# Ledger of designs, part 1: miniprotein binders against Uncharacterized protein AF_0758

No score or structure here was measured in a lab: all are predicted.

Target 1, 276 residues: Uncharacterized protein AF_0758, of Archaeoglobus fulgidus (o29500)
Amino acid sequence: NTMTEDMKRSVMSQSLEQSFKKIQYIIHSVSFGEVPSQAVEIELQGGTLTLDKSDPEFIVAFVNYTETNPSNLPCGRVPNSVPLCINLSTGRLYTACTHTGYNFSACTLNHTIGKIVYRYKDWFLTLEAGSVFSKYSNQDYSKLLYEPRILYNATLSTPGKRFLVMTIPLLDGELSIGGSGRFRFVLNEGNSNVSLISVSNLGQDFNDAYVILRGTENKDAWCRFFERSGDVFNTTLDDTKTSYRRCSNSENAMASIKLSNVHEIIVIFRQVLFST
Positions, changes and structure headers below are counted from each chain's first letter, unless a header gives other numbers.
F, E and O stand for the ipSAE by ESMFold2-Fast, ESMFold2 and OpenDDE, each averaged over both directions (binder to target, target to binder). V2 = 0.75 x the mean of E and O + 0.25 x the DockQ between their complexes.
[cut] marks letters that were taken out.
The coordinates of atoms that the task and the answers printed are left out; those that the model quotes come from them. Centres of patches stay.

## First folded at step 3 (miniprotein; from F3 with E14L E18L R21L R22E E25F Q53K R56Y E60S Q63K)

Design Fd
Fold by ESMFold2-Fast, scan of step 5:
Structure Fd (fold): chain B 276 residues (1-276), chain A 81 residues (1-81)
Amino acid sequence: as target 1 above (276 residues)
Amino acid sequence: SDRYEIRVRTNDPLQARLVALEIQFLAESMGYEVTIEIEGDEVRIRFRGDPDKLEYFLDSIRKIAQELGAEITVTVHTEDS
C-alpha cells in the first residue's frame, strides 16, 4: 500500500476506462434490444459518476443548397425531420431563411442526447453518443477511447454511392453517485425511433448531409474521428468536409462534418434509462 | 495474413444495415481489419485475421441475426490475392 499518488491515478484510470468500455457495451446491448435491462456494479475510487441530460445535441441535417424557403423542402419524406435554415459557417439552425444571409436550407433530425461523466479531480471520462472520451480540464485536447456505432461505407450496386448507419443512445433517467466502495445502477430500454433516409427516397433533392454535435467538450476528438472514418473503411475521403468542419474554440463547442455523395442514411435514436 | 469473404443474406435491407453495423464493431473488438459493403439485403465482409477465431466471429453474426428476429445464411469464401 505504498503507492505514489501518480501510480494511484494510473491504476484508477485503467480501471475506470475498462468500466466505461463495459458501460458502452451495455448501452449498446440495451439500445439494440438484446436485453431489456442490465445492472452494473462499479468502484468509483473517490470520484463521481453523473448523468448530465442538458448536452450534447446530436444533429443530422440534409441540405439543399439551391432552396432558400424551408417550406419547399420535402421533409415529410423523412420521418421526424423538420425544415430549417442552417448557416454553413456556424452550423446553427434557424426557423426562417428569409433575410438570414445563410447559404442553404435543410431537413434536420436533432436530439439532446445526454452524457455520463466520471470526474476525479481535473480528469474526466465522458460517454456521449455511444463514444467514450478522456480529458483533463486544463487541456483542450481530448482522447477518443472507444468509438461510436457509426458506419460509413460504399454499396456494391453503384460505385461511388455511400451509406451511413448510426445508432445514437439518448441517455435519460437519474444517475448521481460518488465516493468509495462499490455502487450499483441499472440501465433499462426506453423509447426508440428509426429513420431510413435515401437520396432515392428524397428524389435527390438533398445531395449532402451533415452530422453535427453541439455542446460537446470533446469537439476536437469528434472531428478527428470523423476525418478518420473513411480511412477505417479503407476509403480515402477527399476532405470535402474541410470547408464545413468546425473544430473551433467557439462558444458553441461544436464539431460538424459534411458528407458528400451519400446514398442512404439509417439513424437510430434509442433511449436508455438510468436508475439507482 | 489470410483474407476471407463472408456473405450474409438478411430478410430485408434494414436488417442488412443493422447487421453490417454490428459486424464492424465486433471485428474491431476482435482485432480484425474489415471492409464492409452492402447491396440490397446482402452484406459482404472482407477481412484479415486469425482463422482460428473465424468460428467465433460467425457465431456472433448468427446471434446478431437472432436478436433482430431474422434468418440469415452465411457463406465463407477464401479471397484470392
Scores: ipSAE 0.203, ipTM 0.582, lowest interface PAE 3.7, mean pLDDT 74

## First folded at step 7 (miniprotein; from c4 with Y28Q K63Y L68F)

Design e2
Fold by OpenDDE base, look of step 8:
Structure e2 (fold): chain B 276 residues (1-276), chain A 81 residues (1-81)
Amino acid sequence: as target 1 above (276 residues)
Amino acid sequence: SDRYEIRVRTNDPWEARYVALEIQFLAQSMGYEVTIVIEGDEVRIRFRGDPDELEEFLDSIRYIAQRFGAEITVTVHTEDS
C-alpha cells in the first residue's frame, strides 16, 4: 500500500523531533566543551532546515530604575555585561538612555542567539536558546518538546539559596538545506562568554533582574516554562516598570529573576558554528 | 523505599555546577525528584527510591561523574534501620 501524505508527514515529524533532540544534545555537549566538533546527519523527506541568525535575542538585564546614566552602574559586579539603556516593554537596547517611559539603565548580557528552524507546510520545529519547540500554524500555542539546560533546583549549604545556571547556545555559521535526502552538517565550538554573578554582591545598585527573549515566536511556551520554574522566575510583571503585567501579555518572553531566592547566577553563552 | 545520598567530588567548582546541571536533567528525564546541594567542588544528591528500580539511574549518574573525572560515593539508608 502507498503511504498517504499524512502518514508520511507523521513519520517524518517524529523522526525530525528525534533528530532535534540529538542536535540539542550535541549543542549542549559542544557548549560545555565536551567535544570540539560533531557531525550531524539528518534525513529529510521534504521541508527546509535553516539557520536564522537574526532572532531571537537573549537578554539578561540587571536594572536600576532610578539611574539615568548606565555608565554609572557598577557593571563589574555582572561580569562581561555592558551598561546600556533597556526598554522593558520592547526589549530594545540603547547606548543612550532617555529616562522616559519604560527605559531604564541596566547592566546587560545580550546576544542575538539565533535559531534553527525546520519548516514543512504548516508545521514548524524550532531550536532556540537550547530549547526545542513545535508549532502548527493553526495552533495558538507552541509546544516545548525539550527543555533548555537550566539549573535552578540546586542549593548551597545555606537553605533556600539556589543556583541559577543558564547555558545559552549562540548559533552561528550557515545552514540551509531542503528537499529530500540525507544531509550532513558539522557543529564546531566557538567562543564563550561566562558571567558569574554573586547576588549578594549586587547591593542596592540593582533593583531587579530580567530574562528576556526578544523576537521569539514561542513566547507562550517560554512563559509557561518560566512559570513552571516559579522558584527562580516570576512571570508577573510590575506594570510601572513595563507596560505589561504578565509574561503572557508581553511583547517578548519575559520574566524577572527572584533574587531573594537565588544566591549565584551563572550565564554561559557558547558560540556553536554550523557548517556544511 | 530507601534514602540515597550521592556525593560527586569534582575537580573544581565549575565542574560541580556542570555535574549538578546534568544530574538535574537526568533526574527530570527519568521522573525522579532529587535535592541537589553544591558545596565548592562537591555535589550532593539526595532522593528516595526502590533499590530494584534505581540501577539505571545510578549507572547514569556514575557515567556523568566519569565524564568529568569525578569521584562518586553512594550511601544508602534503609527505612528499617
Scores: ipSAE 0.394, ipTM 0.740, lowest interface PAE 1.5, mean pLDDT 91
Fold by ESMFold2, look of step 8:
Structure e2 (fold): chain B 276 residues (1-276), chain A 81 residues (1-81)
Amino acid sequence: as target 1 above (276 residues)
Amino acid sequence: SDRYEIRVRTNDPWEARYVALEIQFLAQSMGYEVTIVIEGDEVRIRFRGDPDELEEFLDSIRYIAQRFGAEITVTVHTEDS
């Protein structure tokens, strides 16, 4: 019965969305305890909840359009970055630049960050990069339910400075549960990698900086998030560098960082370990 | 609501920045409005609320600070009569 099933889906979706908000909170907030371990209880009414470690990839790239050897870039100005060649059309990374197409030398901060996916019939609820998305399989777009910890236009009491802060959880471990009932799993905080970048120290050696989510199922929702954050992100792209004019038309969710509007950029990758 | 000042002394200015950012995100997620000032290795957080809200906030800040061995001091400010 369609009416009864619709009512069950509505109640189930509200319950699961609240559970994902709790998971997001635990991932991104301080938890109390003598052991850095947090248990989560979730009630399922069918479906599956899995950790998928294969995608997406989160990339922050500081690009030089004329240097042909990435190893010549002063990547010490982007702490913990790796000198690589990036194809701005595909988001793929290489150790050497072929000097063809949309390949450029960059100092890159990147990880395959993974996602948590709940699947029930034609409904998907996804946690990736600290954000929660909802999608029905017969729709071509996702809805952003809970925003990532990307703090833009943030001002500390240090007058006249603007900060861009991106805290991106790197999901690891094991999670695969399904059926009906109450299930319990544990989240453990792992290592953090922090890059503190002073924009004035970048100098003339970097032309542009980009944020890219490669392999996300939620590209359009990410593009709308970047558009809403237009003071620090530019979703209008240079098609001579990227082959695209807009984030919405690109293969990946991508935006450039408006470096003139930001004094400091802080990128944090924080490992979170799932276990049962 | 009373005014409180929470001071978190870290081991160096980098830790102070990291701690300040974590506290700013924490306050946002808890719905608290705060003012945060970073001076060298010290983070100063100005918070308005009741004592129960203060203890909830402090418990979370203690967790963050404990990972860095940071010292916390709390000052209560009252209005002049």
Scores: ipSAE 0.013, ipTM 0.385, lowest interface PAE 7.9, mean pLDDT 81

## First folded at step 10 (miniprotein; from i4 with S60A R67W E70R)

Design j5
Fold by ESMFold2, look of step 12:
Structure j5 (fold): chain B 276 residues (1-276), chain A 86 residues (1-86)
Amino acid sequence: as target 1 above (276 residues)
Amino acid sequence: SDRYEIRVRTNDPWEARYIALEIQFLAYSMGYEVTIVIEGDEVRIRFRGDPDELEEFLDAIRYIAQWFARRLGKPEITVTVHTEDS
């Protein structure tokens, strides 16, 4: 009976989505040092749950459009950053700039942050960069189920100040399980990396700052999330710098935005280790 | 439900801003409605709930504050709670 089957699938999807919300919360709890280790039990209901450490990459880049040697940039003003060349069209990083096309010198904060993917037939649940997405493989878009910890709108009691805080979990370790029944894995606290950036301290050495998620299957959902800001995230890009005028590039699995009207930026990368 | 005001005294107005935003997200994830006001280096969080919900929220706030202080190499951050008895 197709009605009974549809009800079972609805209960299954609701159960898995709630499990992913719990995993998101536990990642936060472990990465914030609330507890150093937590066990998680999950009912997979015939699907697979894997940690993919190869994608996506999360990049914060402070760019100088005219400097041809990244090593000449004062990257000490961007704590924990590395001087590299970035191609703003593709998000790829190089040790040297040829100053052709869309390659620019930058001080970069970048990590391959990984993702947790649940797959059942053509349905995917993905946790990446602290957010949870639902997607069917034959659809053009993803649904954002649970928001990332990227805070952009907090008019405190002192108006006119703009503060951006990004807390990005780095997913590491091993996870590859599948089948029916209950499965258990453990999340462990790893290292964290905090970068406090005062925009006024950057001076005249940087033209623009970018946030890029490279290698994401959820670029449209990411761009819709960023568009919720007032004026902190600029999803319209200068195509002479990036080759495209919008946050999502239809030819690349990438979401890219330019930061605007920010006075202080706090970037936190927090490692979380999966084990079975 | 009871009314409480949680006060987090930091060492720097910028720390207060970050901790306020983290507390806002914590409240969002726990399903709590809060009002947050920042006065200099102090964050004041108005919270409504029962004592068990308060204890859970306070524990999470204390862990965030302690983590922040240790990671940044700063002095300890104090967290106090007050009933709205005035």
Scores: ipSAE 0.059, ipTM 0.471, lowest interface PAE 5.3, mean pLDDT 83
Fold by OpenDDE base, look of step 10:
Structure j5 (fold): chain B 276 residues (1-276), chain A 86 residues (1-86)
Amino acid sequence: as target 1 above (276 residues)
Amino acid sequence: SDRYEIRVRTNDPWEARYIALEIQFLAYSMGYEVTIVIEGDEVRIRFRGDPDELEEFLDAIRYIAQWFARRLGKPEITVTVHTEDS
């Protein structure tokens, strides 16, 4: 019986990973605007698949370490951003920098992006920010199965010209299925927020830029992802600006953007609506 | 003709789809308006442009192709450029 269960689990996990690969593609397609709507069918042999809209939060923050009033920042240079105070240790955002510590004025792009979670016994399969992660409850690390659409592109004809493109799905709607059987749900495109940021236009008004995933359970995997993109991201943190020195030790998944290596940053938040 | 079609062919239909997405992202970042059609393992990118100004875009697409080739360990991704007839 144990062997049968293990075999069943193995087959199911492989099937679900393939399904999540498809779902990831569909989400990205919807997020970028390729298709407005698409149905997904998934077969479950146990477990639960749920949409959690509460976590994580995706934050892109352009920070000024000296300005005490966020409203003084030229956030127009970061389209669709909001002037806020950010604690670079906790990732929390405030309307004013009235707190002591690692609080700095920033132009922020921040959204609660949510996650899709499949759970079967001690195994978790999570889709967040367009990424798919696998984790066992007895492990303190996650495995990145499929990468997010956070990429840097370089042209060969223009050395040094790099584009950082981040397409982040905002998961919304409702999804809660469980048990055994074939289930169907629909993904629809929602609202979008696009920010085109020319690094050259930032000037000296911003010291650093950070990407923060707040409230993720896959911090370690995110940190590794950022590390693999070391040309664009720095997972070594300034301990004078945050209480942490490394992404791996931080409260949240956090990396600074190497602005000197990026010509343009494109951030796309696209709402994806789940329905049954 | 200022109408062009770039064809990117791989040996995996899923990879083709992901390549298409990356090309879309790239095109967007470079200010190109493109239409992408995916047929099996082939991606067709249609756009208008000045023939004298396409080199950067083509290089970028080749870069993407090379990136995927390295990732897959198979250099079987081909990029071809076609001029569309009026």
Scores: ipSAE 0.019, ipTM 0.470, lowest interface PAE 4.3, mean pLDDT 86

## First folded at step 15 (miniprotein; from m3 with L14W)

Design n2
Fold by OpenDDE base, last read:
Structure n2 (fold): chain B 276 residues (1-276), chain A 92 residues (1-92)
Amino acid sequence: as target 1 above (276 residues)
Amino acid sequence: SDRYEIRVRTNDPWEARLIALEIQYLAYEMGYEVTIVIEGDEVRIRFRGDPDELEEFLDAIRYIAQRFAKRLAWRLGKPVPEITVTVHTEDS
């Protein structure tokens, strides 16, 4: 009956959530090099678990609203960044700027980071950018089950100065399993990109900095996360620059970094390779 | 409940930042609210709780510290000084 089915679903969901928690932990461990390789075993009672490498894209953009040529930006102040044109409305990146509308020159840290998705009927469990989300297809919102590895609650002794540390897993490789049974896959460490950014060194060459998750299906939950981290992130947006007034209304999950409150920004992208 | 300051000396400013991240996440997982201050290679965590909660939190932090020490040793290819975890009771 419905109740029994619901109960079974609940038990299964809880089990999978725990599994994803474990996967999240392993990803983190692999990302930091503590365990360069680790096998994961999970039990499924239906549904599919897949690695989607197409979305989302994680973007950290340091933007200059007036510079018409991205190549003129001092991107050396943002290690490992690439001078590009960013449309702050769509989140799309271009090699050249048209400098119309919401297109601006920026030093960007951008990677397609991918996501792991478990799907069972109308229920989705997603791991992206180190976060785990739960969503039902008939709902307009997702639930953040486990926070990402983003340090937002660290300060200096000097009031108002904070650290922002973001560790973002780049999911790569192959993962496609489904049905009922026990499944095993292996996670291996890959390449990493580390950016150490001193905010004081940015000077006046950058007006604002943004974090954008382009193509996420969990925008609402990301926006809430940014809001909770309000000392570091601003989810109120300048509509003259982004076309949006709020993260919740934006096409992508996006927030500006409160550079006035942040002393140092560290961004670490670590490739994690999935294999069966 | 008492207020405590937990100090984690990492011997590396870089490691301090990473450990702070882990401690923040740990606090989240355990349902604790903490304030984190980073000074050089030292992470200071302000914690409010009872002695049992403190001990549990400390044990977890020590475990993290151990992991990071091992990682650092591996990265450097040599043994590294122990990451120290100390606790101080704040005055009421």
Scores: ipSAE 0.400, ipTM 0.746, lowest interface PAE 1.8, mean pLDDT 90
Fold by OpenDDE base, look of step 15:
Structure n2 (fold): chain B 276 residues (1-276), chain A 92 residues (1-92)
Amino acid sequence: as target 1 above (276 residues)
Amino acid sequence: SDRYEIRVRTNDPWEARLIALEIQYLAYEMGYEVTIVIEGDEVRIRFRGDPDELEEFLDAIRYIAQRFAKRLAWRLGKPVPEITVTVHTEDS
């Protein structure tokens, strides 16, 4: 019976992973506006599937290390950004840089993006920022099952110059499923925020740019993901600007954007609405 | 294996960026290593593989192209030129 149970668990886990892959695809389709509405059917044999809208937060911050007043930054060069003070160690945002520590003025693109979480006993399957992760509670690491469609390393004809395209799904609505059976929910297209950033237009007003996932439980996997994109991201951090030297040691998943290697940055936040 | 350059002309620079992202992801899923260059509205994909792999990849790209063309037409509210997919053999 142990074998049977293990087999059942294995089959279930594989099925759920495939389901999440499908959900990932649908989210992508909705995010690009290809499909305004799509129903999803999922079969569960226990566990719970929920939408958590509280975490994580996705932040893109263009930072000036010397300007003490965020309102003085030309955030128009970063469309749809908000001038704020950011603590590069904690990832927290403030209206003013009045706190001590690693606080700097920045033009920020920030949203709480949420996550879909399947939980069965000690196993977690998570979809956040378009990525799918698997983690066991007794492990200190997550496994990236399906890569996100948030990072594109397209190059220009000019060597060393690249496009950075990030598509970030903002998960909203309601989803709470539990038990055994077939369940149906609907994904609908919501609002979008698009930021088209020409790096050449940034001028000298920004020293660095950072991508931060705040509040993620999959930090280690995100860090590895950024490291694999070493042409665009740097997971080695300046310990004079943040209390951490590496993404792996940081409080949040954090990487700097190599602005010298990037010609254009496109950040797309697309709301995806869940309903039953 | 032969080397190929696949060219996708999107007729829209914005669409070029998005379809490139999709193609890159497709390549990942299919286990192909590709280099993608965007020039204006054209996406160039360097691909290495056998003819069967190429054909499979091309079919997938054509499907993507069709979807994006449809989306573009919808966005613009009018018919748009077809997104074209061509393949060129690179010199060894």
Scores: ipSAE 0.549, ipTM 0.793, lowest interface PAE 1.3, mean pLDDT 90
Fold by ESMFold2, last read:
Structure n2 (fold): chain B 276 residues (1-276), chain A 92 residues (1-92)
Amino acid sequence: as target 1 above (276 residues)
Amino acid sequence: SDRYEIRVRTNDPWEARLIALEIQYLAYEMGYEVTIVIEGDEVRIRFRGDPDELEEFLDAIRYIAQRFAKRLAWRLGKPVPEITVTVHTEDS
């Protein structure tokens, strides 16, 4: 009956949530080079598990509101960055700025980072940017189950200012499995990019820095994480630059925040390769 | 409950930042609130708890810090350096 079915769904959800916690940990372990490769076993219990390499995009943008040509920005001060035009309303990137609407020159660190998604009927578990989310199709928002590995409440004693470390796994390779029974796949370490940014070294050539997740189904959960996680994430935006005042709006599948009160930023993108 | 400062001496300032990330996430998983300050190659973690909670947290920190040191030594093909963990009480 309904009580028996509720018990089965509760056991299944707990099992799959624990499996995703293990996958999150293994992604971190492979990303930081603790092991070069690790196998994962999972019971899918009638659902599907897929790697979606098309979304989301993770963007860190150091913006100059008055420079009309991105190529004039000293992007060498933001290692691994590319001079591009960013639309702060949509998070879209362009080679040239028209300086109409919400387009601004920026030094950008951006990657399409992908996600793994478990689907069973109306229930979804998603791992993206090192975080795990749960959502039912009839819900307005996602629940953050396991936080990303982001250091946000820390201070360098010299000069007595905040610093931020973000580790973002780039999910690549192949994964598409489904059904009942035990399934196995392998995670392998791939390439990495490390960007160490000293904010004092940026000088007056940049006005603001933004972190944007574009193409996420979990924007409200990301925004709640940013709102509660220290003072370096400013979720109140200047709508003359972004067209809206909060971390998200109804028009875009996007979460956006402005970095504040931070002296040093470390961004690590690490590729992790799935194979079956 | 008592206030403690846990100090983790690492091999360089870069290592300190990465170990601090690991410790912050460990604290999150264990349900502890911490304040982290880095001075040079040393991570300082302010923690409030009872002695049993402190011992549990210290054991986990030593494990995580040693795992990181082994990972770094493995990548560089070098011997594993010793990471030093000490504790201080604010209200001794």
Scores: ipSAE 0.694, ipTM 0.845, lowest interface PAE 1.2, mean pLDDT 87
Fold by ESMFold2, look of step 15:
Structure n2 (fold): chain B 276 residues (1-276), chain A 92 residues (1-92)
Amino acid sequence: as target 1 above (276 residues)
Amino acid sequence: SDRYEIRVRTNDPWEARLIALEIQYLAYEMGYEVTIVIEGDEVRIRFRGDPDELEEFLDAIRYIAQRFAKRLAWRLGKPVPEITVTVHTEDS
């Protein structure tokens, strides 16, 4: 009956949420931990677990509002970045700026990072960018269950300014399993890109930096996470540079990085490969 | 509750930054608020709690810091360095 069914759903959801916490930890352990490969076993309890490599994108962009040709930017000072034009209202990237409203030259770190999604009826668990979200299809918002590994509340004693570390897993490979019973898959290490950025040296060449998650189903949850940072991620947006004034109202989860408040930014994209 | 400063000495400044991230995430999982400052290769973590909470946090820090240091040493073909964790009591 309904009371017994409610208890089964509660046990199921707790079990699957714990499995996703374990997967989150293993992804981090494979990318920066003690093992290059680790197997995972999971009980799907009638749902499906899939790797979707098509979205979201994770973008870190160092923007110059006055340079009209992105190839003129000194992107060597933002390691592993690519000079591109970014539209700050849509998050789309182009090789040239048309120089209309919201198109700006930037040194850009961009990856389609993918997600794994567990689906059971109208309930979704999603792991993307190292975060785990729970959502029902009948609602507009997600619950952030496990935060990403983004350090924003730390300082370097010299010069007494904050530093930011972002470790973002890029999910690749193959995963599509479903049904009842115990299933196994393997996570293997892949490529990584490491960018160490001394922000104090960038002020002559860049006006602002931005973090954008483009194509996420979890926009409001990401925006609320950025708000927790205090003065590192600024979710109040400049409406002369994007068509929105707040992260919660934009098309994408987006925040500016306060370059005056940070000395150092470390961005690590680490590929992990799923296989069955 | 007392105020403590936990000091974690690492192999180099790069490792200190990555271990700081691990310690912050550990604090988040345990429900502790911390302030992290890095000086060179040393991570300084300011923590407020009782002695039992401190002991639990220190044990967790030793475990996670050593585990992540092992990855770097193993991949470089080097011996795992000993990470030193000390604690100082501070007046509020």
Scores: ipSAE 0.670, ipTM 0.834, lowest interface PAE 1.1, mean pLDDT 85
Fold by OpenDDE base, fold request of step 17:
Structure n2 (fold): chain B 276 residues (1-276), chain A 92 residues (1-92)
Amino acid sequence: as target 1 above (276 residues)
Amino acid sequence: SDRYEIRVRTNDPWEARLIALEIQYLAYEMGYEVTIVIEGDEVRIRFRGDPDELEEFLDAIRYIAQRFAKRLAWRLGKPVPEITVTVHTEDS
């Protein structure tokens, strides 16, 4: 009986993983405006599928360690960014800097991007920032099932200079499904924010740039993802600036962008609206 | 030689960057290791594999290219040149 239940769980999990793959694809399509609206049908044999709009927050922060007033930063060089104070330890953003501890002025691209969570007993399947993760509640690690739409394995014509593009879905709307059966929901295209950043244009006004997933439950997996992209991301952190030495030890998933290795950065946030 | 260079000319630098992203993801899904270089509107993919694998990968890329071309045409509200996909041996 236990084996049967385990087998059922396995089959269900595989099916759901495939469903999430499809959802991920659809989100991608919607994000690029290829499909303005798409219905999704999934079959559940228990558990709950919900949209959590509270976490995580995706932050791209271009930081100046010396500027005491964020408003003095040339945030125009980071399109659609907002001058804010960021605590690189906690990942929290403020309108003003106290300039104590790990608070620094930054031009930030920040959005609460949310996550889709399937929960069945102790198993969690999560879609966030375009990535799909699997985690058991009793485990301290997550498994990255499907990678996000982040280009990190490409270079420009200039040797040693990489191109970084991040497409991040902003999940919004409503989604709450539970129980057993076939369920249908619709994804619709929402607003988008595009930031085209020339690293050369940043100059000396920015010391470092960080990508931070604040409030993620898949920190370890994100850290591993960043580590796999070591040419672009640095998971070794300056503890004098971030209070941490490594992404794996940080409160939130975070990595610095190796600006010396990146010539151009594109960040695309696309709102995806869920409805039933 | 089992080494190939696939060149995708997109006719738009922006599209080149986006299609590169898609190609990277495609490679990931197919289990291929590729190196991608973006030069202006052209995406160059270094691919290692046998002819069958290459053909499979090329077919997928061509499909992506067609989709992107259509999307671009739609976005611009006018026809655009076809995105071309060519393959070269690394020795050439």
Scores: ipSAE 0.229, ipTM 0.639, lowest interface PAE 2.9, mean pLDDT 89

